VHH binders against RCC1 domain-containing protein 1 (RCCD1). Designs and how they scored, part 35

Target 1, 376 residues: RCC1 domain-containing protein 1 (RCCD1), of Homo sapiens (Human) (a6ned2)
Amino acid sequence: MAEERPGAWFGFGFCGFGQELGSGRGRQVHSPSPLRAGVDICRVSASWSYTAFVTRGGRLELSGSASGAAGRCKDAWASEGLLAVLRAGPGPEALLQVWAAESALRGEPLWAQNVVPEAEGEDDPAGEAQAGRLPLLPCARAYVSPRAPFYRPLAPELRARQLELGAEHALLLDAAGQVFSWGGGRHGQLGHGTLEAELEPRLLEALQGLVMAEVAAGGWHSVCVSETGDIYIWGWNESGQLALPTRNLAEDGETVAREATELNEDGSQVKRTGGAEDGAPAPFIAVQPFPALLDLPMGSDAVKASCGSRHTAVVTRTGELYTWGWGKYGQLGHEDTTSLDRPRRVEYFVDKQLQVKAVTCGPWNTYVYAVEKGKS
Below, E stands for the ipSAE of ESMFold2; O stands for the ipSAE of OpenDDE; V2 stands for 0.75 times the mean of E and O plus 0.25 times the DockQ between their complexes.

## First folded at step 16 (VHH; framework vhh_7mjh_2)

Design m3 (from k5 with S35H G99S; at its last look DockQ between E and O 0.45; V2 from the best seeds 0.54)
Fold by OpenDDE, look of step 16:
Structure m3 (fold): chain B 376 residues (1-376), chain A 124 residues (1-124)
Amino acid sequence: as target 1 above (376 residues)
Amino acid sequence: EVQLVESGGGLVQPGGSLRLSCAASGFTFSSYAMHWVRQAPGKGLEWIGRIYTSGSTSYNPSLKSLVTISRDNSKNTLYLQMNSLRAEDTATYYCARESYTDESGYSDYGMDVWGQGTTVTVSS
């Protein structure tokens, strides 16, 4: 058993309510900061105003606008209004509880149900039972919704492996690596080439024939990572969250460039020769209703992805973290508050000789699990 | 310009009551859920409560008995009624707009517009 090198969780971005354990009293953390309880944390789920941390020992701890703790927790899913907690029962059965987030896990849950984990069929060689991470229930026949009804059934035929929820849509990855989406589509976040809503899970035809390994859903954008490490991204691009050119950032860049050029009266026009020969302004994309292939710098393969409200984070096979999109609160981890319409590597982890293993985004913050790079 | 302006803060004696107001401008007030948050000196932000577009409210359990949030859409104004004030309630109080509100008034994507705050001091 390769001695799992002790890892730590890091957080950065908006922390005005104390969402990040150990981030101090600041409203914003612009660089990755280790969480105080980072070593024992196995699950992080972040809402905007609070974060749920589950320890390996089964302790749930809430930090931020919601406080509280609970034992015998296997998983937790945090939304602004609701906290879903999967608890171990006295037997093989698990207990799913849905709490009002503000209840601080005191009193009675809003809703509770016993969940029998389906025996992991012997045949899934990919032993890491990623199956049933909240909001997807262990049986993969339902998921928790932040809106009533809190329990939403899934067709058994979908064989859900992963489910991610955006603001108005759901993205489902099935056991075969197919992607389904449903819900609101006004921002193209469903990936069907339309802006129409889908009431039922619809297969993403554009990804047909490809095997996806992971899905992520942001506010109004979606991401898939293929087994081969390709990134597909679609939906809303207001803040560059698709790593596509956006008008908002172009205007900001010009204003900053104008301000910077006014300040630097000295002659060295760093002509960013963006060599687009023909002076047609690069088309700005506000909505991408079909999955677009996104290349990371240096042709890096992606293995994990997570999405905030308007930012995206991707972990590479080599353990590097790339972030892009809305950066107003430092949620991109680049020691600034600049929004980006291109993937940028978070240098903190490189500089610290850390290998990133996981990433999970809240709406305005990012959490990262990283381990020390083995001394070769 | 989208703006929130809090008012009504001041000095109050322990056990006293105070009503804060937040005037909204530059956006369709009725279409957004609104929040009250406070920050005591040297402490982080504390969520007080939310009022949905429907007028329904949710509160911090620790403050539920002490506060009432209401809104007047006709006046584009948010209110925070506070009763039985204690020294520990000394803080700057902020109103904030929820960034995204669906048809049900629900959002999970934070507060994008904040007022400048109004300071409440509870002292004998």
Scores: ipSAE 0.537, ipTM 0.810, lowest interface PAE 1.1, mean pLDDT 87
Fold by ESMFold2, look of step 16:
Structure m3 (fold): chain B 376 residues (1-376), chain A 124 residues (1-124)
Amino acid sequence: as target 1 above (376 residues)
Amino acid sequence: EVQLVESGGGLVQPGGSLRLSCAASGFTFSSYAMHWVRQAPGKGLEWIGRIYTSGSTSYNPSLKSLVTISRDNSKNTLYLQMNSLRAEDTATYYCARESYTDESGYSDYGMDVWGQGTTVTVSS
């Protein structure tokens, strides 16, 4: 159907612990840089201080504060301090392991369990650089948590096909394209119109009638992408991670001290800079507890999303990458440390005639898979 | 105006001790877990440890016998006590703030505010 085009992984943002993201001595990289190791990477999973890379050949490598390697790895998922690894076993079952990150994959895991394998997912036409499946297990009947108990069952009727974990919440996409959320809600990241926590998966009723194709969870915000390419986004916006109006993000730590707070009818939290009535400041939104529709520049359709702690990245159908939110480590990829409350295209890929096929964000960095743009 | 300012660095003989301080301002210090991180010349960052809002601590296993982290919330000050210093402990030492408030006493959200660092040199 199509020739496989050469592809490469790129990284940008925080790398102060030596993560493969650029030069090894800087704290951060502000423009996409080709990764120097780990060719044939099929999974990238990053935490604050280290990144896990999985190759199609089953090699797992850790980069940053942890630097180990292991074989026979099908998938990995990194949290700070704990690493989940899905390994091929000697028989038909896979082995789920949880490692202390500092162990560097030496010795014994903290915990391990055999899990039922399923047929491998089919590669998409864009090649091997897919977003990955953990924390959702291949059986779709459980997920791995960074806190014990590490194995968390899901009700079978949920029919999960994607699950993403934020800092305090979870998002689940089911087989019908419905979205469920649970966990902490104090920044509106659950999308139910309240700030209340949910102990169990709860359907996002605001999205009824829409079919979602992708979910992403950030530190305290949430994103989903519909089958038609529309972006819905909700949760915390103090850093502009929702691409909704916010006060100037260029000043470190001053925004909260100069704002006034009120609540809209839809439950979103509105803040004002300064608060003087006779010189009323323009309003900005700190919390959006219902899904908000986000338009990309030029009306572009989205197909993939990923979130870090306070930033958001989206891939369009035409292979462009847009980023927004907190950018102080350069994780937005614009050759600066500017934070943004609106989507901006990462021009590096356009300038190099590359099509972005996948994005995965760590808390403060961004990893991107791109291929050469097809030429006639 | 969120700021962290380290102090107490300097030249120390091998086997000596130092206490570093980190003065915090512009935020509610008692609501955040705090970290110490160091960087030897020409090397990457090395995490030393953190102290939670509860006063509980966790340390890099490689360093835990050599350091003690404490905090004084009434003075908005974070401390690092280092003992039996070696030449390999020569580094710039930074304090850093957890990126979100520590509601649970086990927060691990990464760091968003750093001090300028204070230099410790261990040599004769």
Scores: ipSAE 0.596, ipTM 0.836, lowest interface PAE 1.9, mean pLDDT 84
ESMFold2 (binder alone), look of step 16: mean pLDDT 83; pTM 0.819

Design m4 (from k5 with G99S M111Y; at its last look DockQ between E and O 0.17; V2 from the best seeds 0.00; counts 0 for: pae O 6.9 > 2, placed apart)
Fold by ESMFold2, look of step 16:
Structure m4 (fold): chain B 376 residues (1-376), chain A 124 residues (1-124)
Amino acid sequence: as target 1 above (376 residues)
Amino acid sequence: EVQLVESGGGLVQPGGSLRLSCAASGFTFSSYAMSWVRQAPGKGLEWIGRIYTSGSTSYNPSLKSLVTISRDNSKNTLYLQMNSLRAEDTATYYCARESYTDESGYSDYGYDVWGQGTTVTVSS
């Protein structure tokens, strides 16, 4: 019976170091491929050159430029230079370890410390659920940074529920559904209307009055999803990762409707540029420093988001996956290497009658958890 | 077709020197910034340096005294000169066309054209 069968993970995009994305052949995979990294994967965390897989049985397995395995792993978070691992301890405490990625769980970690969840707090109506995943620590009072100091305290007043790290910035979602950002801002990725950096968490005033349920951070862009399924997105858009018009994609014709062309008085050849005065190119947005509301095709509601360096992926309430942004490694999952400045549904899952339940992007690849739609 | 082909790798003694070449074809080479990137066995990628269309260069600070990047636009060729080689310089070396480089010199590894790589082994 399909309803009782565990789901499966799929991967696509860059795999040039032998990272598991199915076959593992060549530099990239353009269509979702089932993973073979163990039977019951509960966490995927990917960097450019390697991917960490955690199973429900507590196995951690690395694939790509780093290899190795370890037991008693509760969670893992991969960056290109550092691997953070949370291991089970003898009691309610867990052991947080930070490893140089090239050491791959051999020898001594760079740093280690016991951590304890703040109280034994029954999650708000969820019961057994824990509030955060790495890089947010179980206590929700600190996070792991890929740059020393590795342990970064958070003010208890923030009441962090989720924390995501982009290449140079951080996003924090609090228990009330408010969003904070800090770090580098030169690409507008902080969402405060300026390009200035912020040393400490700063509330996104532009989202006041809205309750957010999810945040995601990419290379230089940011996404959040409201409890009602609306998407807000900001930051860098030179590759179309905000699903706003971009100059870089107009050359491919993926950013304009093929019917939206200039009149050709002496020839009937259709131009890919939108109609404009004097044949000028269509307007584009390179940087969006305030949150922008993004509509999915057909008005679908979003429930989850994840970002790579230059791409964005969103899961809808009905189990569809939409991707957009830079696609030259195949990380958009559309059977090609085309980049997009508009959301496109990944048809593979629709064609296979699969419902997408989770997505996790590495910088240049995409991992997806999906289950069969039906049924007996 | 658009491609990059590295050459010049091989076995070198510690303290020696080696010059790698990257032949570009199928695109206007002079219009692109180019980067050298390497991967040592068991390690992640390490950006070596970049050369802009102007011929200006920037380098990974940890490697700046050991490497020199140059380009010859008339031959569509990018070069990497390495001196005082050490065992840790054993790696596969890649030439890549950059699709974007920010003003701080950060590379997010969004290379839209890659070479096959050439292997350098430094051993005694």
Scores: ipSAE 0.322, ipTM 0.640, lowest interface PAE 2.9, mean pLDDT 82
Fold by OpenDDE, look of step 16:
Structure m4 (fold): chain B 376 residues (1-376), chain A 124 residues (1-124)
Amino acid sequence: as target 1 above (376 residues)
Amino acid sequence: EVQLVESGGGLVQPGGSLRLSCAASGFTFSSYAMSWVRQAPGKGLEWIGRIYTSGSTSYNPSLKSLVTISRDNSKNTLYLQMNSLRAEDTATYYCARESYTDESGYSDYGYDVWGQGTTVTVSS
């Protein structure tokens, strides 16, 4: 068993309410900062004003506008008004509780249900049953919704492996690597080429034939990562969260963006000769209703993705973190508050010789799990 | 012009009470969630609480027992009632408009309008 190198959690971005454990109140963190309790944290779920931390010991701790703690917790999912907690029962059954976030896990939950984890069918060779991460229930037959009804059934035929919730939409990854979406579509976040809402899970036809490994849902944009490491992204691009040109940033960036010349390793300025010969200003994309392929710098393969309200974070196979989109609160981790319409590597982790293993975004902040790079 | 103007600050003795007001102008006040935020000298911003368009409120748990937020849409005014004030409550108090907040408390754009602040000093 390769001794899992002790990792740590880092947080950056909006921390005005003290969402980051140990960061204190009222700080915007523009660079990754280690969480004091970071070593024992196994799950992070961030809402706008508070963050839920689950420790390996099963302790749930809330930090930010909501406070409180609970034991025997397996997982937690934080929304602004509601906190879903999966708790271990006295037996094989798990207890799902939905709490008002302000309740501080005191009193009685708003809603509770016993959940019987379906025996992991022997046959799923891909053993790391990521199945049952909230908001997806362990049985993968339902998920928790931030709005009543809190329990929403899923068709068993979907064989859900992962489910992510945006502000108005859901993105589901099934066991076969197919992606489904439903909910609001006004920002193209469903990926069906329309702006119409879908009431039921609809297969993303544009991704047919491709096997996805992960999905992420932001406020009004969606991301999936293929097994081969390709990034597909669609939805709203107001702040460059799709890593596509946006008008809002072009007006600001004519001055600054020229200088972020991606220095190739050899010091050569990759002139993105995106010289369309004819001086027509590069088209700005506000809405991308179909999945667009996004290439990371240097052709890096993605393995994980997470989305905030208007920013995106991707972890590469090599353990690098790339972020882009809205950066007003430093949630991109580049020691500034600049928004980006292109992927930028978070240099902090590189400089610290850290390998990023996981990323989870809140609406205005980002949490990262990283381990020290093994001394070869 | 969109504007928020806080008032009601001043010197108060420990244990005292104070009511702050925030007058909104230049926008449809009733259509926005509003928050109170304070900043103590040398410290960062601390969120106090929010009031939604529905009138529902959310508070910083550390301050919940000490503060009450209310609004009068007819007067375009936000209020912060503070009780049992302590020295640690010395701060500049700001009202802020939330640019986008749904009834669930989700905010995407944060605070787009701030008042100039009103200073509260709690001292014997």
Scores: ipSAE 0.016, ipTM 0.350, lowest interface PAE 6.9, mean pLDDT 84
ESMFold2 (binder alone), look of step 16: mean pLDDT 82; pTM 0.812

Design m5 (from k5 with G99S G110A; at its last look DockQ between E and O 0.01; V2 from the best seeds 0.00; counts 0 for: pae O 8.2 > 2, placed apart)
Fold by OpenDDE, look of step 16:
Structure m5 (fold): chain B 376 residues (1-376), chain A 124 residues (1-124)
Amino acid sequence: as target 1 above (376 residues)
Amino acid sequence: EVQLVESGGGLVQPGGSLRLSCAASGFTFSSYAMSWVRQAPGKGLEWIGRIYTSGSTSYNPSLKSLVTISRDNSKNTLYLQMNSLRAEDTATYYCARESYTDESGYSDYAMDVWGQGTTVTVSS
């Protein structure tokens, strides 16, 4: 068993409430910063104003607008109004607790239920049935919603492996690698080619025949990663979160270019000639209602993805982090606040010789787990 | 100018067959994956299928038995063969380009260019 090299968690982006452990209040972090308690953290779940950290020892710690701690925690899921905590029971049973985020884990939970982990059916050859990362419950028969009703059942037939929640929609990955979506669709985030809402889980037909390994849901966009490392992305592209051309960024770029051209008397107009030869303005995409295939630079394979409200993060097989979309608070990790409509590698990890293993986005921030690259 | 123009739509009887064409211009057609999408009156968009640059195809399972997508790169033309047409197949059919390649080498397979559509009416 290759001794898992000790890794660390990093955070960057909006930290106005002190959401990052040890960062203090009021700081925007524009580059990855190691979390003080980062070595023992196994789970990070970020809401807008606070972050939940679960340690390998089973300690839950809240940082930000909500503060508090709890023991015997296996998992936690944070939203602005609701904190879901999975706790180990005295036996094989787990206890799910739902807390008001403001309660800081003090007093009585809003709701609690014993959850019996379904016996690892012998037949799942994929041994790592990471069955039930919150908000998906361990039994995969329900999930926690940040809005009432807080407990939402899932049809057993879906055989859910992963569930991610956007602002208004849900994205589900089943055991077979199929993707389902439901909820609000006004931004095309459901991927069905319509802007209509779906009340029930609907299979993404456009992805049929493909096996997905992971799903991610942002505010109004969705991402999935195939087993082969392909990225499919759809939904809202207001801030370039789909890595597709957007008007908002084009206008900003022209403004900056004009300002830069006014500053640099030297005539080298870096014409971002992204123009098709015939001067037709590059098409801008505001909404992508079907999954679009996104290729990373150099043909890199993706293995992990996470979405914020308007930004996307992807980890490659080689351990590189790419980010794009809304960058106003530095949540892209490029030491600036620029929004991007193209994938950009976060150079911090490369420069530090770190291999990124995991990424999780809050609405306006990003957390990354990375390990030192083994000296070959 | 980048353009897609669908043709071949019209009135067909139930059980009939129809072949739609999509003529591409203003770009290197062979370098792009292409999709067919349809919209029935009062309904949303329905994805029909895709053909990749390699010539491989993917179909909506609900339509797989009824449709075949092909391409002729020498003619810059995309085709949709439809068989055993039913009343429910009445729709406007669109071809769409599914990729954008920029100078930086980024490839986005998004439906960035659409035709005006061709209308198919299946009626006795």
Scores: ipSAE 0.016, ipTM 0.342, lowest interface PAE 8.2, mean pLDDT 85
Fold by ESMFold2, look of step 16:
Structure m5 (fold): chain B 376 residues (1-376), chain A 124 residues (1-124)
Amino acid sequence: as target 1 above (376 residues)
Amino acid sequence: EVQLVESGGGLVQPGGSLRLSCAASGFTFSSYAMSWVRQAPGKGLEWIGRIYTSGSTSYNPSLKSLVTISRDNSKNTLYLQMNSLRAEDTATYYCARESYTDESGYSDYAMDVWGQGTTVTVSS
């Protein structure tokens, strides 16, 4: 029989709709709290008002504004209005279901379709394939969208292995480690150096020559992590979610209503608090439309990233968790509601001698899987 | 400094009406989208609706027929008109400031200032 897993999930941030994030009873939790002890959770997917938990044994449970449970679930992906669920079917095919969130798992889904679980893996003689998680379908030939049509085909030549949806855009990581983006671009979240939208997947030329291992998409920002542990980040930064200087730090407390806007040669916007003293105001970056390299403190290597609407979380190779961005719901995990424009380690895990192994952000909360040091 | 204060709560009969107010201070009220949110006893929050800087509104579909949100920028005041009240509308009602709403009207529910709430009891 399988051993009991030594780790646990933790949650923090917004939980005002009754989402399970810990033992607190308020609107939000500011410090990591353990949840669902002893349950072998393999997927957490959260929206603003509810969270979906999937166990390795195939049980799906909802917490928050939506509640309920179902069996035979392989994966789930939550958006505020819609829940996507991948269930085991009667044969080798899986059943993709899309539910209205308010009636999720009760009655009939809004839409359902059988999907093949291994189209690209069938041709590989090694037999090793890692199908993506929702919203990427197991065949890697389509993804699920929260807006109809729910089933969105992908060109086979893209060879997708990961796909993430932000509020208005998509990021795709292919088998070669290249990154594509499409959708809305008005906040620089596509990473092509312009603010134009893209109707079809477009290769991020700025990352050519690099092999990316992971992508993450937030409200209006984007992150990827290279095979060597470097972080590239782009998009909207008004809340510090890129870990680039924000208005609050750049303005340094001087009372000046006027500001000047500049563009870097890479198209990013630089704003200055102008007027009072030439050269004294510090620059800040509101939008970064090209990938920017981000260094973590102490030069730590990143291995995983996740984004909420206006915050970013990164796990290092040594099991540390760093968070930054908008923090007013406590979703940064620092026991306060402070927003940050630089990475800060979540000390709870260090203090409890835990190593962080995974992170997944809802729009306004953060879920973390961690194990005791010295166990795995 | 930044503050939201709700008022106008109290006891009403089923089928009655009530108008709640939210007085804003310490910030430029006219520059922010504003929301109403409620919490029934023993339950989680329920979003009621939003009013944009333009005066346009967006509502929770389940409550749309019962409520009207308005604002008076000259008085820095947000209003919630509720009609045809039912016992299930008994709740604490909060106003909240949204930290950013883009020009297309998108809001991601980043509510950075909340009032203390005002209690409405529908007598049964």
Scores: ipSAE 0.662, ipTM 0.859, lowest interface PAE 1.5, mean pLDDT 85
ESMFold2 (binder alone), look of step 16: mean pLDDT 82; pTM 0.814

